# VHH binders against o75319: the designs that were tried, part 252

Target 1, 181 residues: o75319
Amino acid sequence: GNHIPERWKDYLPVGQRMPGTRFIAFKVPLQKSFEKKLAPEECFSPLDLFNKIREQNEELGLIIDLTYTQRYYKPEDLPETVPYLKIFTVGHQVPDDETIFKFKHAVNGFLKENKDNDKLIGVHCTHGLNRTGYLICRYLIDVEGVRPDDAIELFNRCRGHCLERQNYIEDLQNGPIRKNW
Short names: E, the ipSAE of ESMFold2; O, the ipSAE of OpenDDE; V2, 0.75 times the mean of E and O plus 0.25 times the DockQ between their complexes.

## First folded at step 16 (VHH; framework vhh_4orz_3)

Design ig13 (at its last look DockQ between E and O 0.84; V2 from the best seeds 0.81)
Fold by OpenDDE, look of step 16:
Structure ig13 (fold): chain B 181 residues (1-181), chain A 120 residues (1-120)
Amino acid sequence: as target 1 above (181 residues)
Amino acid sequence: EVQLVESGGGLVQAGGSLRLFCAASGFTFSDYTMGWLRQAPGKRREWVALITTGGYTTYADSVKDRFTISRDNAKNTVSLQMNSLKPEDTAIYFCARYTDSDIGHPFDYWGQGTQVTVSS
């Protein structure tokens, strides 16, 4: 079977909706082949993801997958009614301008097409923390004009875990604004 | 037991080419993103190239447009075509299994490595 990501079990499966936004972050759900390596209470499948979102009285309208692997789950494991977008994003380094633009474009497109509902943009990497937090915060800073420290604090509070990578934090706080087009 | 065995290294002049090979065994190869790492003398190990199961590729800036990573899932192999080699490319090259872990090291297995030396 597939290898369970390091410390994956230490992170909350799903965060909270970020107030004032349509974002919600979560760790990667794992397909059935991983279950034999997990205790029942540790399991977090694509189905479990949707159940947990429902428990929060929310609904996903888009899933953005930032992982640089395809081993965790298949798009076919998701309901057909929820669009799935893959943005291959290398971990441990600040995403490049192209990756940032792809993310912003996807978010803006979703918001434009979903003005008549309150569905959420679900974003995840492996742990739903560093890459996920950086791109969400980058969007809030560059597009919504949010102060960097406020964006970071909001994400950390809603995810239930703090960004861990100093290079991400430093870039958000002191790095340049990225192009929105 | 996970095994990765590199081959194809050697001595080459600047501007020359080499092709590295990696044979993988002991796991479901097609499930994993694979990559190449390198470590030059006195320097930290760095990733060079990544390739997903579906063939999506990414390269370090230092090797873009010169190196090409490929894989054959039927044969459990990964290759690295290195063109326009430079002396600064001199290093031990490692075939590695990529986990996508955002915590710790993103590669969990690699081989013994193969030496690549580029002379001026």
Scores: ipSAE 0.881, ipTM 0.939, lowest interface PAE 0.5, mean pLDDT 96
Fold by ESMFold2, look of step 16:
Structure ig13 (fold): chain B 181 residues (1-181), chain A 120 residues (1-120)
Amino acid sequence: as target 1 above (181 residues)
Amino acid sequence: EVQLVESGGGLVQAGGSLRLFCAASGFTFSDYTMGWLRQAPGKRREWVALITTGGYTTYADSVKDRFTISRDNAKNTVSLQMNSLKPEDTAIYFCARYTDSDIGHPFDYWGQGTQVTVSS
């Protein structure tokens, strides 16, 4: 039941704040029950997440969890009280318009409510790469007017890993105009 | 070992309904998102429905509003209610366990499948 996600150990736990934005991306933290299958240096718990954010002199103001599962950790087990939002995002396919809408709505709401601080929106899927990168980039492109290649480059550099799925990259670069609902 | 056993397939006229069932064993069922896949003759296998442990569902566009996935975590079962069936729904239907990984495989286990044939 506590299977480590495939290739999860291959990715940096937490990226860097994306300059000019309020985003930081990371892979899914794993609760203590997963740690029996990990070497100590491989562990990345909810506590480790908050410690690494603090080490960067940043603070989380929202966690957006894009995983389409509930087995990795419970929001009640987070070490600090921070707003948490689950947006169930189907992997392997470009997120549908409803998912994109929910993400944009959450980000816009956060920015309005947090205009007087500099707290970050933490975004993760399982690996903090493909679904996470897609939705962050989709927001930057559609809402902030960032050019697709610039959004992708910024995400890749700050995450520390490149977006991998061709269908996501192609949709960001050449896909249809998305409505801001 | 993980086992998924489908049942409930059969022959039905267009516009009709069927309900598929899946019995799961060999893993902590309540920890995993589950789904239904299908494979029509000459086509790639495709997912049609997903359901999380908490009951959140998502459907492929081709079956939305016609199919309903459900689960019973106490009995380790997944069901698929298929209404308003069309000939293009003819396929082998597989119960599957979702990995939630963009990098690896989308599903890691599926059953032997159950045939659904829709005639007009």
Scores: ipSAE 0.730, ipTM 0.878, lowest interface PAE 1.1, mean pLDDT 92
ESMFold2 (binder alone), look of step 16: mean pLDDT 84; pTM 0.853

Design ig14 (at its last look DockQ between E and O 0.85; V2 from the best seeds 0.84)
Fold by OpenDDE, look of step 16:
Structure ig14 (fold): chain B 181 residues (1-181), chain A 120 residues (1-120)
Amino acid sequence: as target 1 above (181 residues)
Amino acid sequence: EVQLVESGGGLVQAGGSLRLFCAASGFTFDDYTMGWLRQAPGKRREWVALITSGGYTTYADSVKDRFTISRDNAKNTVSLQMNSLKPEDTAIYFCARYTDSDIGHPFDYWGQGTQVTVSS
């Protein structure tokens, strides 16, 4: 079977909706093949993801998957009614301008097409923290004009965990604004 | 037991080409992203190329447009075609299994490595 990501079990499966936004972050759900390596209470499947979102009285309208692997779950494991977007994003390094643009474009497209509802944009990497937090904060800073420290604090509070990578934090706080188009 | 065995290294002149091979065993190969790492003398190990199970690829800036990573899931192999080689490409090259972990090193297994030497 597949290897469980390091420290994956230490992170909350699903965060909270970020107030004033349509974002919600979560750790990667794992397909059935991982279950034999987990205690029942540690399991977090695509089905569990949707159940937890429902428990928050929310609904997912889009899933953005930032992982650079295809081993965690298949798009076919998700309901057909929820669009799935893969943006292969290498970990440990600040995402490049192309990756940032792809993310912004996807978010803006979703918001344009979903003005008549309150469905959420679900974003995840492996732990739903570093890559996820960076791109969400980058969007808030570059597109919504939010102060970097406010964006980071908001994400950390809602995810229930703090961004861990200093290079991401430094880029958000002191790096240049990226092109939106 | 996970095993990765590299081959194809050697001595080549600047501007030349080499093709590295890796044979994988002991795990479900087509589930994992694979990559190549390299370590030059006195330098830190760095990744140079990644390829997902579905064939999506990315490269370090230093090797873009010169190196090409590929894989054969039926044969459990991954290759690295290296063109327009430079002296700064001299290093031990490692075939590695990518986990996508944000914690620690994102590769959990790699082979013994193969020496690539590019002379000026």
Scores: ipSAE 0.898, ipTM 0.946, lowest interface PAE 0.5, mean pLDDT 96
Fold by ESMFold2, look of step 16:
Structure ig14 (fold): chain B 181 residues (1-181), chain A 120 residues (1-120)
Amino acid sequence: as target 1 above (181 residues)
Amino acid sequence: EVQLVESGGGLVQAGGSLRLFCAASGFTFDDYTMGWLRQAPGKRREWVALITSGGYTTYADSVKDRFTISRDNAKNTVSLQMNSLKPEDTAIYFCARYTDSDIGHPFDYWGQGTQVTVSS
């Protein structure tokens, strides 16, 4: 059935806006069919996502979904006014150059189209941590010239959880800068 | 009970082709991303191909342009067409269900596997 992702309940639903950027990270929202296995305080639906963003006095202008599945929720569960982009990203490994390019292209396109507002790019994978943190940091390093350790620290602090996978951390700290955007 | 049963393995000469099949049962197949793993003698198990329920595919670099994963949601089957086979492709091939999690194992179920042997 509708199995809750391993340890999904252990992560804060939504992080904080990353200062100096347009990013906010969150764990995957789960459609109503998953709520049978959740206590009310554990629920985090697509609607809950938007309510929590509003509680922070923020507004989403794009959602980038990095999951390599379509099981968790449907794009039609989101407000029609918020663009949704799926970038199928294989987990457990450093994202390939095509995936990194797609992410950078989407972010750059959003920033161009939204230069006159302060709406945020919401980014999630399953837990909103490893793939999400990697791609956000990769963007900040490669496109904005942020030092790797500063990007990682900013992400960890604002997400409220630290990046966990060492292969992602090592690639960010010591791997090649990617010039694809 | 989740079951994944592979078939279609065998012995083939280098440059040849094989098609592997996987029959899935015990779960809502259409909800899950599926994949093929392989394990060569003395090597760690590695994924070679993934396919979402909607048909989006990704391949490991070592098999890209030679292997094609496909699925039939009506029959609950996954297939792997393997062309231009090399001796390095010799391995046990497993059909697997993808978790899409960076936490824990990337696959939660796989079958007993089917042997593919590519002779020089």
Scores: ipSAE 0.764, ipTM 0.895, lowest interface PAE 1.0, mean pLDDT 93
ESMFold2 (binder alone), look of step 16: mean pLDDT 84; pTM 0.847

Design ig15 (at its last look DockQ between E and O 0.87; V2 from the best seeds 0.84)
Fold by OpenDDE, look of step 16:
Structure ig15 (fold): chain B 181 residues (1-181), chain A 120 residues (1-120)
Amino acid sequence: as target 1 above (181 residues)
Amino acid sequence: EVQLVESGGGLVQAGGSLRLFCAASGFTFSDYTMGWLRQAPGKRREWVALVTSGGYTTYADSVKDRFTISRDNAKNTVSLQMNSLKPEDTAIYFCARYTDSDIGHPFDYWGQGTQVTVSS
């Protein structure tokens, strides 16, 4: 069977909607083949994701998957009504300008097409923390003009876990603004 | 038991080419992203290339446009074509299984490695 990511069990499955935004972060849901290696209360499937979002009285309008693997779940495991976007993003390093642009473009496109509703943009990597937090914060800083420390604090609070990688934090706080086109 | 066995290393002159191979067993190969790592003398191990199960690839800046990673899911193999080799490419090269873990090392298994030496 598939290997459970290190410390995956230690992180909250789903965060909270970030106030003032349409973002919600979560750890990667795992397809059925992983269940044999998990206790029932540890399981977090694509179906569980949607149930937990519903429990928060929210609805997903887009899922952005930042993992650099295809082993966790298949797009076919998701409802057909929710668009799925894959942005292959290598972990442990600051995303390059192309990756940042792809993310910004996807978010802006969604917001333009979804002005008539309040559906959320769900973003995840493996743990839904470092890569996820960086790109969401990068968007808030570069596009929305949010102060870096405010963006980081907002993400950490809503995700229920803090960004862990110092290179990500340093780039957000002191790095240059990335182009939006 | 997960096993990764590298081959194809050797001595080559600068500007030359080598092709490395890796045979994988003991797991569902087609589920995993695979990669190549290298470690030069006195330096830290670094990733060189990645290829997803679906064939999406990425490369370290130092080898971009010179190296090509590919895989055959039917044969459980991954290869690394290395062109325009430079002396700084000298290292032990490792075939590795990529887990995408955001904590710790993102590779959980690798082989014994194969020596690549590029002379001036």
Scores: ipSAE 0.896, ipTM 0.944, lowest interface PAE 0.5, mean pLDDT 96
Fold by ESMFold2, look of step 16:
Structure ig15 (fold): chain B 181 residues (1-181), chain A 120 residues (1-120)
Amino acid sequence: as target 1 above (181 residues)
Amino acid sequence: EVQLVESGGGLVQAGGSLRLFCAASGFTFSDYTMGWLRQAPGKRREWVALVTSGGYTTYADSVKDRFTISRDNAKNTVSLQMNSLKPEDTAIYFCARYTDSDIGHPFDYWGQGTQVTVSS
């Protein structure tokens, strides 16, 4: 049963590019089988994602999928020209150090390979909020030296929704710096 | 009507092994990540292992390297091999279906559970 994730309809599909970064966050796109339970204006497919990015005069150069499931869409539903990376990230808990390292490595690799263009890294979990916001902010804090409250404020403003889980927020504000290597 | 039925629990001495089984019905099993939860006396329910439809696994730190989760999509089953059991592993173990959601509950269905008791 392709049920729609709880409260998925309550979140903006795609945020705005985060100024001074190469990040854009969005909720998980849903393949056609989910659309039976959605009004037309509620639909957000892989194709819709790319149309919305183009409407912002932006282009995706990488999609990082943080979901711990494979039921929402297939990587084959994405344009072949856009690299896709799956990082299975358990929800409801602060991502472990291995997950954080994989994310940092993927972002750093993208920035090196794309230094001569302006393409964006698209990041999503199920709602594009908690796991997504945590890992983006963790990168900005640990790698770019951004103050925790500034990273969180920037993410919240550009996503259009605030980070909700207190354990993620508390770890970003008060938790240990993670190794970058 | 989602149903998850656990079996394989029992009494075992510390250092021993048990294998738990879960039979799933009422949904497209191969679409969902599955897991095992446990609830020790006086404690809150916690997850111990997850497995995706494609076989990717993650374990709680307390059971890593001792427990192995696996699934059989053809038979709609998930199992948990538990080795080197400790008294602190004593709990009711539940088979559960994972939602992959930070917003709602992380699991939407679980069974009645099977008791595992580990003695010294």
Scores: ipSAE 0.769, ipTM 0.898, lowest interface PAE 1.0, mean pLDDT 93
ESMFold2 (binder alone), look of step 16: mean pLDDT 84; pTM 0.847

Design ig16 (at its last fold request DockQ between E and O 0.92; V2 from the best seeds 0.87)
Fold by OpenDDE, fold request of step 17:
Structure ig16 (fold): chain B 181 residues (1-181), chain A 120 residues (1-120)
Amino acid sequence: as target 1 above (181 residues)
Amino acid sequence: EVQLVESGGGLVQAGGSLRLFCAASGFTFSDYTMGWLRQAPGKRREWVALITSGGYTTYADSVKDRFTISRDNAKNTVSLQMNSLKPEDTAIYFCARYTDSDIGHAFDYWGQGTQVTVSS
């Protein structure tokens, strides 16, 4: 069967909404088959995700899945009312321009179509940290004009965990702005 | 016990082709993204191709449009078709299980590898 991702249990299931944005980051929810390998309090299913979001008095309007695997859960495990977008993103390396563009395009499309509500863009990779944080920060930097250090600090604070990969941090701080179209 | 066994390596001239194979066992193969890694002499190991259980693929820039990764979930196998080979493709090639971990290690298991040598 599937193994629990490394140190997955050590990360907060769901972060906080990033002030001034529609972003919320979370670690990957795991389908039922993983529950037998977890203590009850460690379980975090797709259903649990939505319960956690509701506890924050928020609502998800889009889920962007950045994982490069299909073993964690199925899109069918999500409510039909919440769009699901898969952007296969290789871990550990800085996302390429195409991946960045796909993410930006998805976010911009969502914002354009959801001006009349306050629904959130839920973004996750496996841990909801490095890939997730990079792409969210990249968006804030490139599209919203946020200072790199401010974007990183904001993400870290809201996620409850800090970006860990230096290559991601370095690219955000010192790398070039990526094209937005 | 997770096992990955590579085969198909050899010596070829520049511009030639090789097809590598990998047989996997000891885990639910169809659940995992698989990949191929390579390590050239004196260089660090690098991934060259990935394929999800559903067949989505990604390639390193250095091999894009020349290499093709495929898998057969019924047979627990992964293959790498290598065309238009270059001397710089010379390396030991490893079949590897991709964890998709955002932290730690991207790959957790790989085989002994198979030598690919491309001569000028």
Scores: ipSAE 0.924, ipTM 0.957, lowest interface PAE 0.5, mean pLDDT 96
Fold by ESMFold2, fold request of step 17:
Structure ig16 (fold): chain B 181 residues (1-181), chain A 120 residues (1-120)
Amino acid sequence: as target 1 above (181 residues)
Amino acid sequence: EVQLVESGGGLVQAGGSLRLFCAASGFTFSDYTMGWLRQAPGKRREWVALITSGGYTTYADSVKDRFTISRDNAKNTVSLQMNSLKPEDTAIYFCARYTDSDIGHAFDYWGQGTQVTVSS
């Protein structure tokens, strides 16, 4: 089965570049096998992702896939020139320190290797919201020193949807700074 | 339609081992991340292990290094090898299908479960 994730249709496919950062967030693109269950206007394929990024006059230099599954699309569905990194991230719980470290390591490596261009880091989970928002905000807070409420507000505005899970929000606002950057 | 059937539970002495099995049907098993949940008396159901279709695994801290989840995509089975069992591992164990969604439920199907009782 190629069941469409619950409420996936309710979220904007791609957000806007987050000003002052190299991040852009989106929901998971779905391979062709899912399209039998979608109206044409509901489709959001790997190709559609790249078209929407180009329409914003942006270019992806890395995709970080946070889903804890391999059923949505194959990395081969992405252009060979765009690096792809899978970080299996368990949902419904605040990501563990190992996951946070892997995310920070990937972002820091990208920024070092891409300091002379304007390419973006695309980040997604299933809906491009809770796990995605948490890890982007955790990076901004821990590494860039952004105030938690400012990071959350920036993510929400640019994604076009607010973070929804209270345990993620509470950890960002009240949890410890992670020293693993 | 979706069916998950657990087996292999029983009574075991502390420090012992058990292997649980789950037979899956009614869906394309190789597309889905699968897991094991457990529910101890008087407690809420909690996940203990997850495995993706490609074999990537994650464990709850309480069972890490003692439990091993595995799957056979050709036979549509999931297994849980449980070693160094403790009385606190006593629970009903459920095979479950993972949704990978933060918006809805974490798991959308599970079986009737199999009882594991660890005596001290």
Scores: ipSAE 0.787, ipTM 0.906, lowest interface PAE 1.0, mean pLDDT 93
ESMFold2, look of step 16: ipSAE 0.779; ipTM 0.899
ESMFold2 (binder alone), look of step 16: mean pLDDT 85; pTM 0.859
OpenDDE, look of step 16: ipSAE 0.902; ipTM 0.947
ESMFold2, fold request of step 17: ipSAE 0.786, 0.778; ipTM 0.905, 0.903
ESMFold2 (binder alone), fold request of step 17: mean pLDDT 85, 85, 85; pTM 0.864, 0.859, 0.865
OpenDDE, fold request of step 17: ipSAE 0.914, 0.921; ipTM 0.952, 0.956

Design ig17 (at its last look DockQ between E and O 0.88; V2 from the best seeds 0.82)
Fold by OpenDDE, look of step 16:
Structure ig17 (fold): chain B 181 residues (1-181), chain A 120 residues (1-120)
Amino acid sequence: as target 1 above (181 residues)
Amino acid sequence: EVQLVESGGGLVQAGGSLRLFCAASGFTFSDYTMGWLRQAPGKRREWVALITSGGYTTYADSVKDRFTISRDNAKNTVSLQMNSLKPEDTAIYFCARYTDNDIGHPFDYWGQGTQVTVSS
């Protein structure tokens, strides 16, 4: 079976909707092949993801997967009614301008096409924290004009965990605004 | 038992080319992103190329447009074509399994490595 990511079990499976936005962050759901290495209460499948979102009285309208692997789950494991977007994003380093642009474009496209509903943009990497937090905060800062510290605090509070990588934090706080188009 | 075995290293003149190979066993190869790492004398190990199970690739800035990573899932192999080699490319090169771990080291297994030496 597949290897469970280090410390994956230490993070909340699903965060809360970020007030004033359509974002919700979560850790990567794991397909059935991982279950034999987990206790039943530790399991978090694609099905579990949707159940937990429903428990919050929310609905996913888009899933953005930032992982640089395809071993966690297959797009076919998701309902056909929810679009799935893969943006391969290398961990540990600040995403490049192309990756940032792809993320912004996807978010803006979704918002334009979903003005008539309140469906959420679900974003995840492996732990749903560093890469996920950076790109969401980058969007809020560059597109919505949110102060960097406010964006970071909002994400951390809603995810239930704080961004851990100092290079991400420093880039958000002191780095240049990236092109939106 | 996970095993990764590199081959193809050697001595080459600046501007020359080498092709490294890696044979993988002991796990479902087609599920994993694979990569190449290198470690030069007195320097930290660094990744140079990644390739997903589906063939999506990315490269470190230092090797872009010179190196090409590829894989054969039917044969459980991954290769690294290195062109326009420079003396600064001299290092031990490692084939590695990528796990996408964002907390610790993102590679959990690698081979014994193969020496690449580029003379000026």
Scores: ipSAE 0.888, ipTM 0.941, lowest interface PAE 0.5, mean pLDDT 96
Fold by ESMFold2, look of step 16:
Structure ig17 (fold): chain B 181 residues (1-181), chain A 120 residues (1-120)
Amino acid sequence: as target 1 above (181 residues)
Amino acid sequence: EVQLVESGGGLVQAGGSLRLFCAASGFTFSDYTMGWLRQAPGKRREWVALITSGGYTTYADSVKDRFTISRDNAKNTVSLQMNSLKPEDTAIYFCARYTDNDIGHPFDYWGQGTQVTVSS
C-alpha cells in the first residue's frame, strides 16, 4: 500500500558533508512499511541514515525535515538524542519568506548551541534536492555571503545531484538577498 | 480505487461565500496531506490550499485571508470555506491528494471538480 515517491530510487540516499558549512543533505528515509516495494539495495530507512552518517565519520545534531507530509516516517523512528524540526515547505514554488525565515532561525539557533562541537545539520525534503538545495543555498547566500553560483556548485557537488527546478535556480542566481534572519 | 468527489459549487455574487466539500474513499485518508486546486478558464491548474493529516494548513497568497481548508479524518472529508469571493475566484475547484514531490507531479489524484462562478 505505501507508494515509493516518484524517482526516489534515482537519488543517492545521503550526500557528503558540505565543506566550510555544517550541512549535509539526504533524501527522505522511508519507514519499514515502504520496504516491500524495494529491493534490499534500494532500502533507506531512518536507521540506514544514521549508519551512513556514521560511516562518513560524522554525527547529526539536528534534522530539518522540509516535507509537507508525515507519511514517510515518524520522528520517533529517530534517536531521541537528535533534535528534529519539521518545516512544512510547499514544493514546486520558491519557498515563501516565512519558510525561509524559519529555516534561517533554526540554523542560526543550532550554530549558537553547537559552537563547541562539529555535529551536522541534516536537511531533507522528499528527494533531498530542490527544496533542500534551495534553502541551504539561500542561507549560504543571505547569511554567509556566499556567491550564488558558488553555493549552488557546492551543494550540487556534495549532494551528488544537480538542482533541477529552474525557478529555484533563477531565484538563487538573480533574486534579491533576503534580509529576514 | 482512489475516489475524490467534490460538491458545493455554484453561482454566487461577489463578496459572497461558498463552502466546498470533498468525500474521499479508496485509501487511508488520515495518512495523506490533502489540498484544493483550481483551474480558471484558459489557465493552468493551481493549488489553493493544503492541509496535513495533523491539521497544519498553507494557502496560496491570492486566497490566504479569505479561504479556510479543514478536514475530518473520521468522515474522510475535506472542506474549503470560501469567503469574500471575487470574480477572479471563478474556476473549477478540485479536491486532490498531495504527493509532496518536487520532481514529479505534486498531486497524484483529483476529482472531477465542482464549478464555482462569482458574478457581480
Scores: ipSAE 0.724, ipTM 0.879, lowest interface PAE 1.3, mean pLDDT 92
ESMFold2 (binder alone), look of step 16: mean pLDDT 84; pTM 0.856

